# Designs tried in a protein design chat: VH-VL binders against Arf guanine nucleotide exchange factor SYT1 (SYT1). Part 7

Target 1, 216 residues: Arf guanine nucleotide exchange factor SYT1 (SYT1), of Saccharomyces cerevisiae (q06836r405to620)
Amino acid sequence: SRRSSSIVNALSSFVNLRSSSLSSSRQQHLQQQQQLQQKLDVSLEDLPPVPAPEFSDSCKDFLIKLAPYGKFIGIILTEKDDEFKKNCLNYLLTNCFEFKNDPLDIALRKLLMFLELPKETQQIDRLIMAFSFAYYKAQKSYSKKKGIECPWSNADQVYFIAFSLLMLHTDYFNPNNKSKMTKHDFVDLVHNDKYSGGNEIPMAVLTYFYENVTAK

## First folded at step 15 (VH-VL)

Design o1 (from n2 with heavy chain G55F)
Fold by ESMFold2 at other seeds, look of step 16:
Structure o1 (fold): chain C 216 residues (1-216), chain A 125 residues (1-125), chain B 112 residues (1-112)
Amino acid sequence: as target 1 above (216 residues)
Amino acid sequence: EVQLVQSGAEVKKPGASVKVSCKASGYTFKGYWIHWVRQAPGQGLEWIGGINPSFGSTKYRQKFQGRVTMTADTSTSTVYMELSSLRSEDTAVYYCARETRPTFGGVSPYGMDVWGQGTLVTVSS
Amino acid sequence: DVQVTQSPSSLSASVGDRVTITCRSSQSLLYYYGKTYLSWYLHKPGKAPQLLIYEVSNRFSGVPDRFSGSGSGTDFTLTISSLQPEDFATYYCMQSRQLPYTFGQGTKVEIK
């Protein structure tokens, strides 16, 4: 629907946001990757019919079959509430993305640079839920290797912060929005969450995220 | 204090439309889905649909598809539910309720924590 | 759609009694991160429904510890360990695993 398309359009520029934590060379690389994705401008309907998984396929086997679909792999794997495709998406995010050294906002930009967001809101949820699990596992493993405590309590906390970042970006950069979300509003949104642990995220971390997402 | 305050009771004839408002206060309105649930006399609770005010995304129970429209006005923190082609079976108390935790898809394991006081809609000749 | 069936439809009990209400869904309510998308509500005449328990067994803020929830997959139970006068109401379970949200048909708990 046009609402689903509006969400995708609003979030498509997320990768272009400036960050004081990124070098000029890294920012140029991200911009080049985004430009390639835009130039392709290929619809999923323009591609051959998506193959069905075979009963003997591993996640890797099926992902190899999906390789020609490029940025649409996220849409394909989230089209249905399907346990095998959920496992394939987790495999992709765990093995084809490197998140261990990334703040969440940077990791989210990487995701959206390579995978097109679905238009349907439940598909968006399945993608961001899967991303949040993979990101959490990578951060937890990295923290164990370094002998430090993981800064994240669980994957659901990561999901809520990822949601909040994307919400903030959409709100702040929507030209039709006259009342932009302030830092106070963003902090309140996150700290009101006592259910997935948003309230446990330090103010300094939220300030970092707010400044990086809203940077000019 | 987090509150949802609904518009007052309405009496309508069959075939008319009704528009119920739900004004939110005390929290960051934009991030939360608002659901509508009704209870007809002698019946249980029935979910009608929901809206995310920030994205304008809506989902409706199939039996209401084509008769229900949900909208939001973020400048007044208000959600509206309009039900058209009213029938006597639509006589019910209509509640708005907030999803406890914000999501893209409008579902969470945390239920609906804040409810409006309810709006009685009576459909009679 | 996920169907949710609640039993009993009504029961009579005295203050101090232990009350058990069951809820069964037509499919598993388990979803992401090991969470199960089942909640319980209390509803009194003339008032809005009130959230009691979320994610099977977690009491919502201000809910007394005599209320407990349990279960997994498709089978769930709300228990009130010692009924109080304010507990006479209709109780609903609800699945939030997918839209449309669906409620059980309700269990009216009446004073004997």
Scores: ipSAE 0.795, ipTM 0.890, lowest interface PAE 0.9, mean pLDDT 87
Fold by ESMFold2, look of step 16:
Structure o1 (fold): chain C 216 residues (1-216), chain A 125 residues (1-125), chain B 112 residues (1-112)
Amino acid sequence: as target 1 above (216 residues)
Amino acid sequence: EVQLVQSGAEVKKPGASVKVSCKASGYTFKGYWIHWVRQAPGQGLEWIGGINPSFGSTKYRQKFQGRVTMTADTSTSTVYMELSSLRSEDTAVYYCARETRPTFGGVSPYGMDVWGQGTLVTVSS
Amino acid sequence: DVQVTQSPSSLSASVGDRVTITCRSSQSLLYYYGKTYLSWYLHKPGKAPQLLIYEVSNRFSGVPDRFSGSGSGTDFTLTISSLQPEDFATYYCMQSRQLPYTFGQGTKVEIK
């Protein structure tokens, strides 16, 4: 439906923001990558047919075959509920992204700079669930190396905060909304989650996220 | 207190349409999928479809595709389900129910935690 | 669509009895993060369904300890350890692994 197209367009704009917390050199690098992605207005349909996995392919073997598809790799790996492709996506996110030092909002922007967000909501879920698992693993591993407790309880908690950040961005910057989400509304949304642990996220952390997302 | 309050019972003739409302209160309405489930006399529970008010995304069971429309009014925190071309087989109690935890795709392992009181729709000649 | 089948379709029991209801899905309900997308509901005539158990074995808020869930993959069980008068109702399992959500056909628990 048109509402499904609207969600994809709104979420894609998230990648094109500047963070006020980034250094000038880091902002310039991010801007250059965003500009290149905008210049290359190529659809997946313009590319050769996507190869099928062969029975002997490792995840790495198949990802090498997908390399020419660039930003569309996320869409390809989430097209259907496929265990091999799910494992390939996990391999990609674990081995080709650096998340260990990043707050979640920055890590999410990194993800969406390099991978195009799918149009179908089930594919979006598969991508963000896979991202959240990889992010959680990276944070947990980094915390263990530093001898500190991981700030995240589990991957599903990470998923819910990632969802909440993207939902907040879409809501706050939608010109058709009469009443935008306040910080209180955002905190309420997150703190009502006692099932994946959103309620365990401190107010100070949620304030940081709210201010970073709404500052544009 | 989280609540879903539905509109009252309806009696309709075959071929007509019905629009059932479901007003939410006590939580941040925009983030949560609302599902519709019905029970015909002597039958089990049947999922009809769902909507996410923030994104406007809808999903419908295939047998209802083309006859059902779900909409949301975020200013009143209300979801609507409209079923057209009614038949006697559509006689049922219709429930709205909230997905326990928000998602993009409308599925989660946590079930549906809050249900409306139900709306009886009777289709008779 | 994922088919979900309950057994038995009905049963008669006395207060204090142990009751077991089974639920089988046509495919695995295991999905992300090791979670299994299966929930149980209680339904009484004239009332809305009530969530009892989510993610196979977790009791929803306010659900008494006599209710327990177990299982994995495609096979699941709801157990009521000592049936109480208020437990006479119809019970449904539901898969939420994919849309459309599908319920078992229900198990009516009646007084002997």
Scores: ipSAE 0.810, ipTM 0.903, lowest interface PAE 0.8, mean pLDDT 87

Design o6 (from n2 with light chain K35Y)
Fold by ESMFold2 at other seeds, look of step 16:
Structure o6 (fold): chain C 216 residues (1-216), chain A 125 residues (1-125), chain B 112 residues (1-112)
Amino acid sequence: as target 1 above (216 residues)
Amino acid sequence: EVQLVQSGAEVKKPGASVKVSCKASGYTFKGYWIHWVRQAPGQGLEWIGGINPSGGSTKYRQKFQGRVTMTADTSTSTVYMELSSLRSEDTAVYYCARETRPTFGGVSPYGMDVWGQGTLVTVSS
Amino acid sequence: DVQVTQSPSSLSASVGDRVTITCRSSQSLLYYYGYTYLSWYLHKPGKAPQLLIYEVSNRFSGVPDRFSGSGSGTDFTLTISSLQPEDFATYYCMQSRQLPYTFGQGTKVEIK
């Protein structure tokens, strides 16, 4: 049935990824679906037209309708400045990703492993702003549960550091870039920010991020 | 010191083109959108467009679409705005301005904190 | 496009006066994280515009305490509590909620 298609099952396994350990069968199924998408080089334009939300759809109802679109779900939910799709994206990121134990760079890699980054910069912004909110909430909840102080001041700070990491990665690994961002440039980018609290991030954390991003 | 320095005043005839430069210094150039804003005599401020220097992505106000081109040279930390098919109504002071906080999409709640000194472009026969 | 409208278009005031300028947007400027995407600028002839207030009520670095901003959603106010000689200028609000950025028409604050 349509409910048992390999694409739908792979997204269901992805949506239920809430721990560091997966059952062997679910992990193999997820890997198979991702490899098939990569091997076939599927474009969003190759897929059926995206269904419109129904009046009575919950976020979960609509996300189930989007399951066949796999890695393109992020592009679909950020195409417009649309409140319902924004709520659906928040639902996806809050309920179907596990960020509480992750450093920001790892969480960002997990996001982009399963969701294709949009090409248009305003869509990228909507995706990363939504991610940063979900990540901050997960970190805040985890810190409260552990009785420790949350390392992040707010979601806007998370957004700015996520932006800085992605910008560093794209700059450093762009083959057309002859003058790559140095550690000093990256630290200046972050520490010059007094509006999202970039200036509050310790040097040790920025050094960790720079070395991890540029080593990969 | 964060600074944007623009090229000098220009006098053009209708139908010509003008290219204004905006050189950035004192900060990490690639992280910040640069916007262009103009003010015609007796008029208010009007946003023209913006550019993300990291990838060269641009967004233009619709009325300028097809007449404006913005480019960035990351090796010199310079943004350029070229306006073609000039009309007398394009006579204005043109400013470049930096988005206060780096973003992917070129919008933030923090406004535009650093402005160039302005470039007067006069279009007359 | 989001439109913003200022009032008044101009006003005359003396040094020491309290000045109030209003700005109204065609739609809410509330966006991510509860921030409202509204800023205020001061502009003098022959000078670049200067950022005064960002995110409704936060003074930009070096802006004197006599400048304050308030408002929410669609309605915003810039107040100068005691006008100084250097404050005679044109003031603009701007929405940054979405591109294209749009400015109010400006409010010219003139001596007397």
Scores: ipSAE 0.809, ipTM 0.902, lowest interface PAE 0.9, mean pLDDT 87
Fold by ESMFold2 at other seeds, look of step 15:
Structure o6 (fold): chain C 216 residues (1-216), chain A 125 residues (1-125), chain B 112 residues (1-112)
Amino acid sequence: as target 1 above (216 residues)
Amino acid sequence: EVQLVQSGAEVKKPGASVKVSCKASGYTFKGYWIHWVRQAPGQGLEWIGGINPSGGSTKYRQKFQGRVTMTADTSTSTVYMELSSLRSEDTAVYYCARETRPTFGGVSPYGMDVWGQGTLVTVSS
Amino acid sequence: DVQVTQSPSSLSASVGDRVTITCRSSQSLLYYYGYTYLSWYLHKPGKAPQLLIYEVSNRFSGVPDRFSGSGSGTDFTLTISSLQPEDFATYYCMQSRQLPYTFGQGTKVEIK
C-alpha cells in the first residue's frame, strides 16, 4: 500500500532523482527545470527556517520534512558533524539516486544536478564522502549481480577520485586562476596517492577524465 | 623529493608580529592542506591551524583565533603563517606539515607525512 | 575538542628492549569507511617530527618493522619490539578525526 521511495516522489516534481539514463527529450526537460531554478535565484535564506529533527524521527521522517528545501538538502545535512544527519544523507543517496550504470564523472554530475554544493570545505568533504560511500556500494552491488569484478577497491578510492575531478573542474574553470592545472599536474596528483589507491588508476582513465572535465 | 622549506629563525619583542614562510616543492601544491604545529621549550607538539591552498580556506585552534592568519601564494607554492601580539609563551619552533592525502576538509586517517625543518621564533624583551 | 593522553610520560630503556606506549582519546576516533584517525610520530631534538604509523597500524614508508601499532576506538598502543640506538626520541600520538588536530603530551624514551 505504501509507495517505496516516498521521499523520491516528494522531490521528483523538482528534479528526476532516480533517472540514470534519459532520452534527449527528457534531458531537455530537465535542463529547462534547472534553468528556471537558476532564474529564480532562490537561496536557502529565502526559505522558512529548517525544522529540527524530533527525538522519534527516523531518517525517512526527517527527509520528508526536508523535501521542500530541494537542492539545499545536502547543505542542511552536512552543516555539522552530526551522526543523525550523516545517516539521513546516506539514506537519501542510497534510496533516491541511481548510480549503478554510471561512470564516476556522470554520477557526480547527477549528484550536483540535484544537490547544491556547500561553500564550506568541511561540508563539501562530508557530502562527497557520503556520495562516495553510496556510489561504491551501488557499483559493488551491481558488479556482484552481473558476476564481474567491481572496478573500485573501496569507498575511499572513490572519494579520492571524486575529489580530484571536482578540484580539477574548479581549478580549470576559475577565471581568476592564472596557473591552471595541466594534464601532467592532474596525473601527478592522482598517481602520487598510494593511500587511497590513486596510483592504481590507469593513464587512459585519467586522460578520459581530464578531457571530459576540461571540455566543460 | 617532496619537501617543505621554511624561512629562517626570528627574534621578536613582545607585542610584535612574525610571519613564517613554508615553500613547497615536488608535488601538486593546490591539492594538499598545510598545517602548522609548534613546540615550545620543554613542551609537546601543538597544532595551530591549517590552510587549504586551493581556495585559501583556513581553520585555527581556538586559542590562536584572532592572532593567527594563514595565507597561500599558489604562484610560488608558498604558505605563510603570521602570529601577532607575540608573548614570551609564543617562543617555540614552528613547523609546517603537509596532510598526507588531499582532502576538501583537511582531515584524513593518514596523518601528516612531510614536515618543514622548523623555524625558531624567540620572543624576548 | 578531542583530548588525547599518553602514558608513560617518560621511560628509560636499553638497546634491545621491548617498549610499549599507550594512547587514549576522549572519544572514538572511528570515522568514515571504518577508518580510525590515529597516527604516531617520532621527534628528536633539533629535527622535524617524523610520521611513523598512520590509521592505527600502517607503517609509513621507510619505517622499520620493529615499530607496530594496534588498538581501536579510544585505546591505542605503539610497540617497538627491539629498541635500537636511533629510537631514543620522544613519541607522540595524534588524532586527525577532526580539527583541531590534537597530540598526546609525548613519551620520552631515554637511554639507560
Scores: ipSAE 0.806, ipTM 0.901, lowest interface PAE 1.0, mean pLDDT 87
Fold by ESMFold2, look of step 16:
Structure o6 (fold): chain C 216 residues (1-216), chain A 125 residues (1-125), chain B 112 residues (1-112)
Amino acid sequence: as target 1 above (216 residues)
Amino acid sequence: EVQLVQSGAEVKKPGASVKVSCKASGYTFKGYWIHWVRQAPGQGLEWIGGINPSGGSTKYRQKFQGRVTMTADTSTSTVYMELSSLRSEDTAVYYCARETRPTFGGVSPYGMDVWGQGTLVTVSS
Amino acid sequence: DVQVTQSPSSLSASVGDRVTITCRSSQSLLYYYGYTYLSWYLHKPGKAPQLLIYEVSNRFSGVPDRFSGSGSGTDFTLTISSLQPEDFATYYCMQSRQLPYTFGQGTKVEIK
C-alpha cells in the first residue's frame, strides 16, 4: 500500500550527493570564487546607471548589457515586479548555473557566491522564487534522464526549503539577533508546513541542513 | 495549537495614539509574516500593514504611512501595532493575522490562516 | 494597487439554498509557479475572520465540502451548495498577489 515518497528519496539522495559534491577540488574552486567576489568591493551606486531594456531586446541581449554589473545582476532583475526582468532572471539561472547534481544548500551557496542577495524582502523573495523554479527544473530533468523519481514534488516545495535555509542562516549569523533559531525551531518550522510539503522532509535531512548552515 | 492573542479594548481621544499587542504561540514565530487588518463599524475588512519578525521588515498601506509603526519582540513572540494621530474614523476592530506559509516578501497564495480575536479601538471626543 | 470587487453586496437565502458569490480583480492574480493568489473568508459579528478557501479552490482544514471555489485570472466564484444555519455571515474574497492585500467589499448572506 505504501510506496516511497519522491520527496524523501530526493532529500536522502541530496544528502549523499552533498558529501560527494564537496570534494577537495570543488571546494577549492568555490573558495576561489568567493574570494574574487569579496575583492570586488564596490556598491551598485558606484556603477553607471543601469541601462533600460530596448523594445527588441531578448533576455540574452539585455543580460549582455548587464554583464558589467556582476554580482548586482540579481538585485537589478528583482528591483520591481517586472515581467521582462523576471524572464531575464529565469534565463540567467537556467543557462548560467549548474544545479542538477547539487544538494539544495550547495546550490544556494553557488547562487550567492555569484549574486549579491538583495536587502529588500520582496526582492529576496523574487530571487529565491526564481532560483527555486530553475533548481526544480534542473533536478526534474536530471532525474528523468537517470530514470529515477524527481527529488522534489514541485518548485514551491524547493522554495519553502530554500526560504527556511536562508532564514536560518540570516537569523543565526545576524549580530543584532539575541534570540537565535534553535534546531527544534527549525524542525518545527519545516515539519508543520502542510502546504508546500515541508512535513514530508525526513528529520535526518533537516538535521544535516541545520548543522551545515549553523556551523560557520 | 497555533494561536494569536491580542490585547484588550482601548478608548482614545482624537489625536492620541494606541498600541495593540498580538502574542503568538504554538509555532515558530520568526518564520511568519503577521498582518494587521481592521473593520470599522458597518464597513468591510481593510489591510493596514504587515511585519516580518525575522529582521523586522514592514510594509504599510499608503494611507497609514507616517501614522503606523509595527514592531516585533522575538523574546516574547509578540507583534505590536501603534497607530498615532487617531481620528474618529479609526474606530474599528483591529485584527492580527498570520500569513499561512512563510515567505520573505509577505505574500503567498495560501491566505491568512490564523487570526487574533480582535481588539476594539474606540476614538471619541 | 489591485482592486477586488464582489457581487452581490448582500443576498437573502433559505436553509438548503445554493448560494453563489462572485469576485473580480482589476488585474490577473496569477503569479509564480502557476498559482493564483485569491482566498475567501467567512466573518461573523464578534468573531475573527475565518479562512475558507485558498488558491482559488482549495478548502482550508475543517471547512465543510459544501464550500467550493472556482475561477481563474480575474474572475472567481465562491459557492455554498446547500446553505446551513451556521453559514449566515459576511463573506470576503482577498487578493494576496501583492501588498497591500485588498479585500472585496463583502457579501452579507442573510436569512430570507
Scores: ipSAE 0.812, ipTM 0.905, lowest interface PAE 1.0, mean pLDDT 87
Fold by ESMFold2, look of step 17:
Structure o6 (fold): chain C 216 residues (1-216), chain A 125 residues (1-125), chain B 112 residues (1-112)
Amino acid sequence: as target 1 above (216 residues)
Amino acid sequence: EVQLVQSGAEVKKPGASVKVSCKASGYTFKGYWIHWVRQAPGQGLEWIGGINPSGGSTKYRQKFQGRVTMTADTSTSTVYMELSSLRSEDTAVYYCARETRPTFGGVSPYGMDVWGQGTLVTVSS
Amino acid sequence: DVQVTQSPSSLSASVGDRVTITCRSSQSLLYYYGYTYLSWYLHKPGKAPQLLIYEVSNRFSGVPDRFSGSGSGTDFTLTISSLQPEDFATYYCMQSRQLPYTFGQGTKVEIK
């Protein structure tokens, strides 16, 4: 099933939030790359056919073959429910992104600066689920190295908060929406998650997320 | 209390259409996929399709593609399922059901926790 | 599509009996984060289906302790340890690993 163009627009505009937390040099390079990609107006259909993986390809081997596809790599790796491509996506997110020092909203913005969201909701799910696993693992490893408790209970909790942030942004900035999600609604949605089995996210953190996502 | 309340029973002729409503209350409607499931007499449960009210994205079982349309009205927290070109085989009780946990893609390991009361649709000549 | 098959299609048992129902899927239901996307439902005539067990073995709120689920991968079992008169119903397993969601054909449990 195809998601509406309104949701795609809203999710893409999420990329404009809070890039100031990155180092100045890296931040400048990221912004420049995004601007160049936008100016080129390149679509996946304009590029050569995506190569099929060879039987002997490692995840790294295949990702090198995908390098020319740039921002479309996420779309390519989530096109199907494919175990090898899922492993390649996990490899990419674990080895080519650094999430350990990032709040979740910043990490999600970083992801979307480099990878274009798929059009189809199941592909979006595969991308965000893979991101959430990679983010959780990075945070867990960092916490262990520092001798502190990881603030996240599991990847499923991370996924739900990432989902909630993107949904909030889409809802808040949808021009057709007359009844925007309030902070109370957002907090209620997040606190009603009884299934991740983790500690509740502190109100201060949820307030931070709400205010940062809904800022112009 | 989270609940789904469906519109009343319908009797239709072959070739007609039916539109069943499912009104949600007691939760943040936009975050949860709503699925439609039917049971024909003497048969098991059959998934028809689902809708994400946040963006209106839909997924339909292939056998219903082209005959079913699902829509959502977020201002009234209501989902609609319209089935056209009705046949006698479409006689069934139609249920709406909420995905237990919000997702983009409409799948989770937690099942469907809240069900509407069902709407009997009878297709007879 | 993922197919799921239940066994038996029906059974008749006495109050107090231990009842087992099996569910087999055409492919593994293991997915993200180590979760297995299998749930069980109870359906009585004239009533909506009720979620009984989610993620293989977790009882939904209010479900009596006599209901338990087990299994992994492609093979799953619902067990009623001591059948009660109110347990007359048709039971369904459902995979939620991918859309379209698919149900087993159902197991009708009749109380003698």
Scores: ipSAE 0.743, ipTM 0.869, lowest interface PAE 1.1, mean pLDDT 86

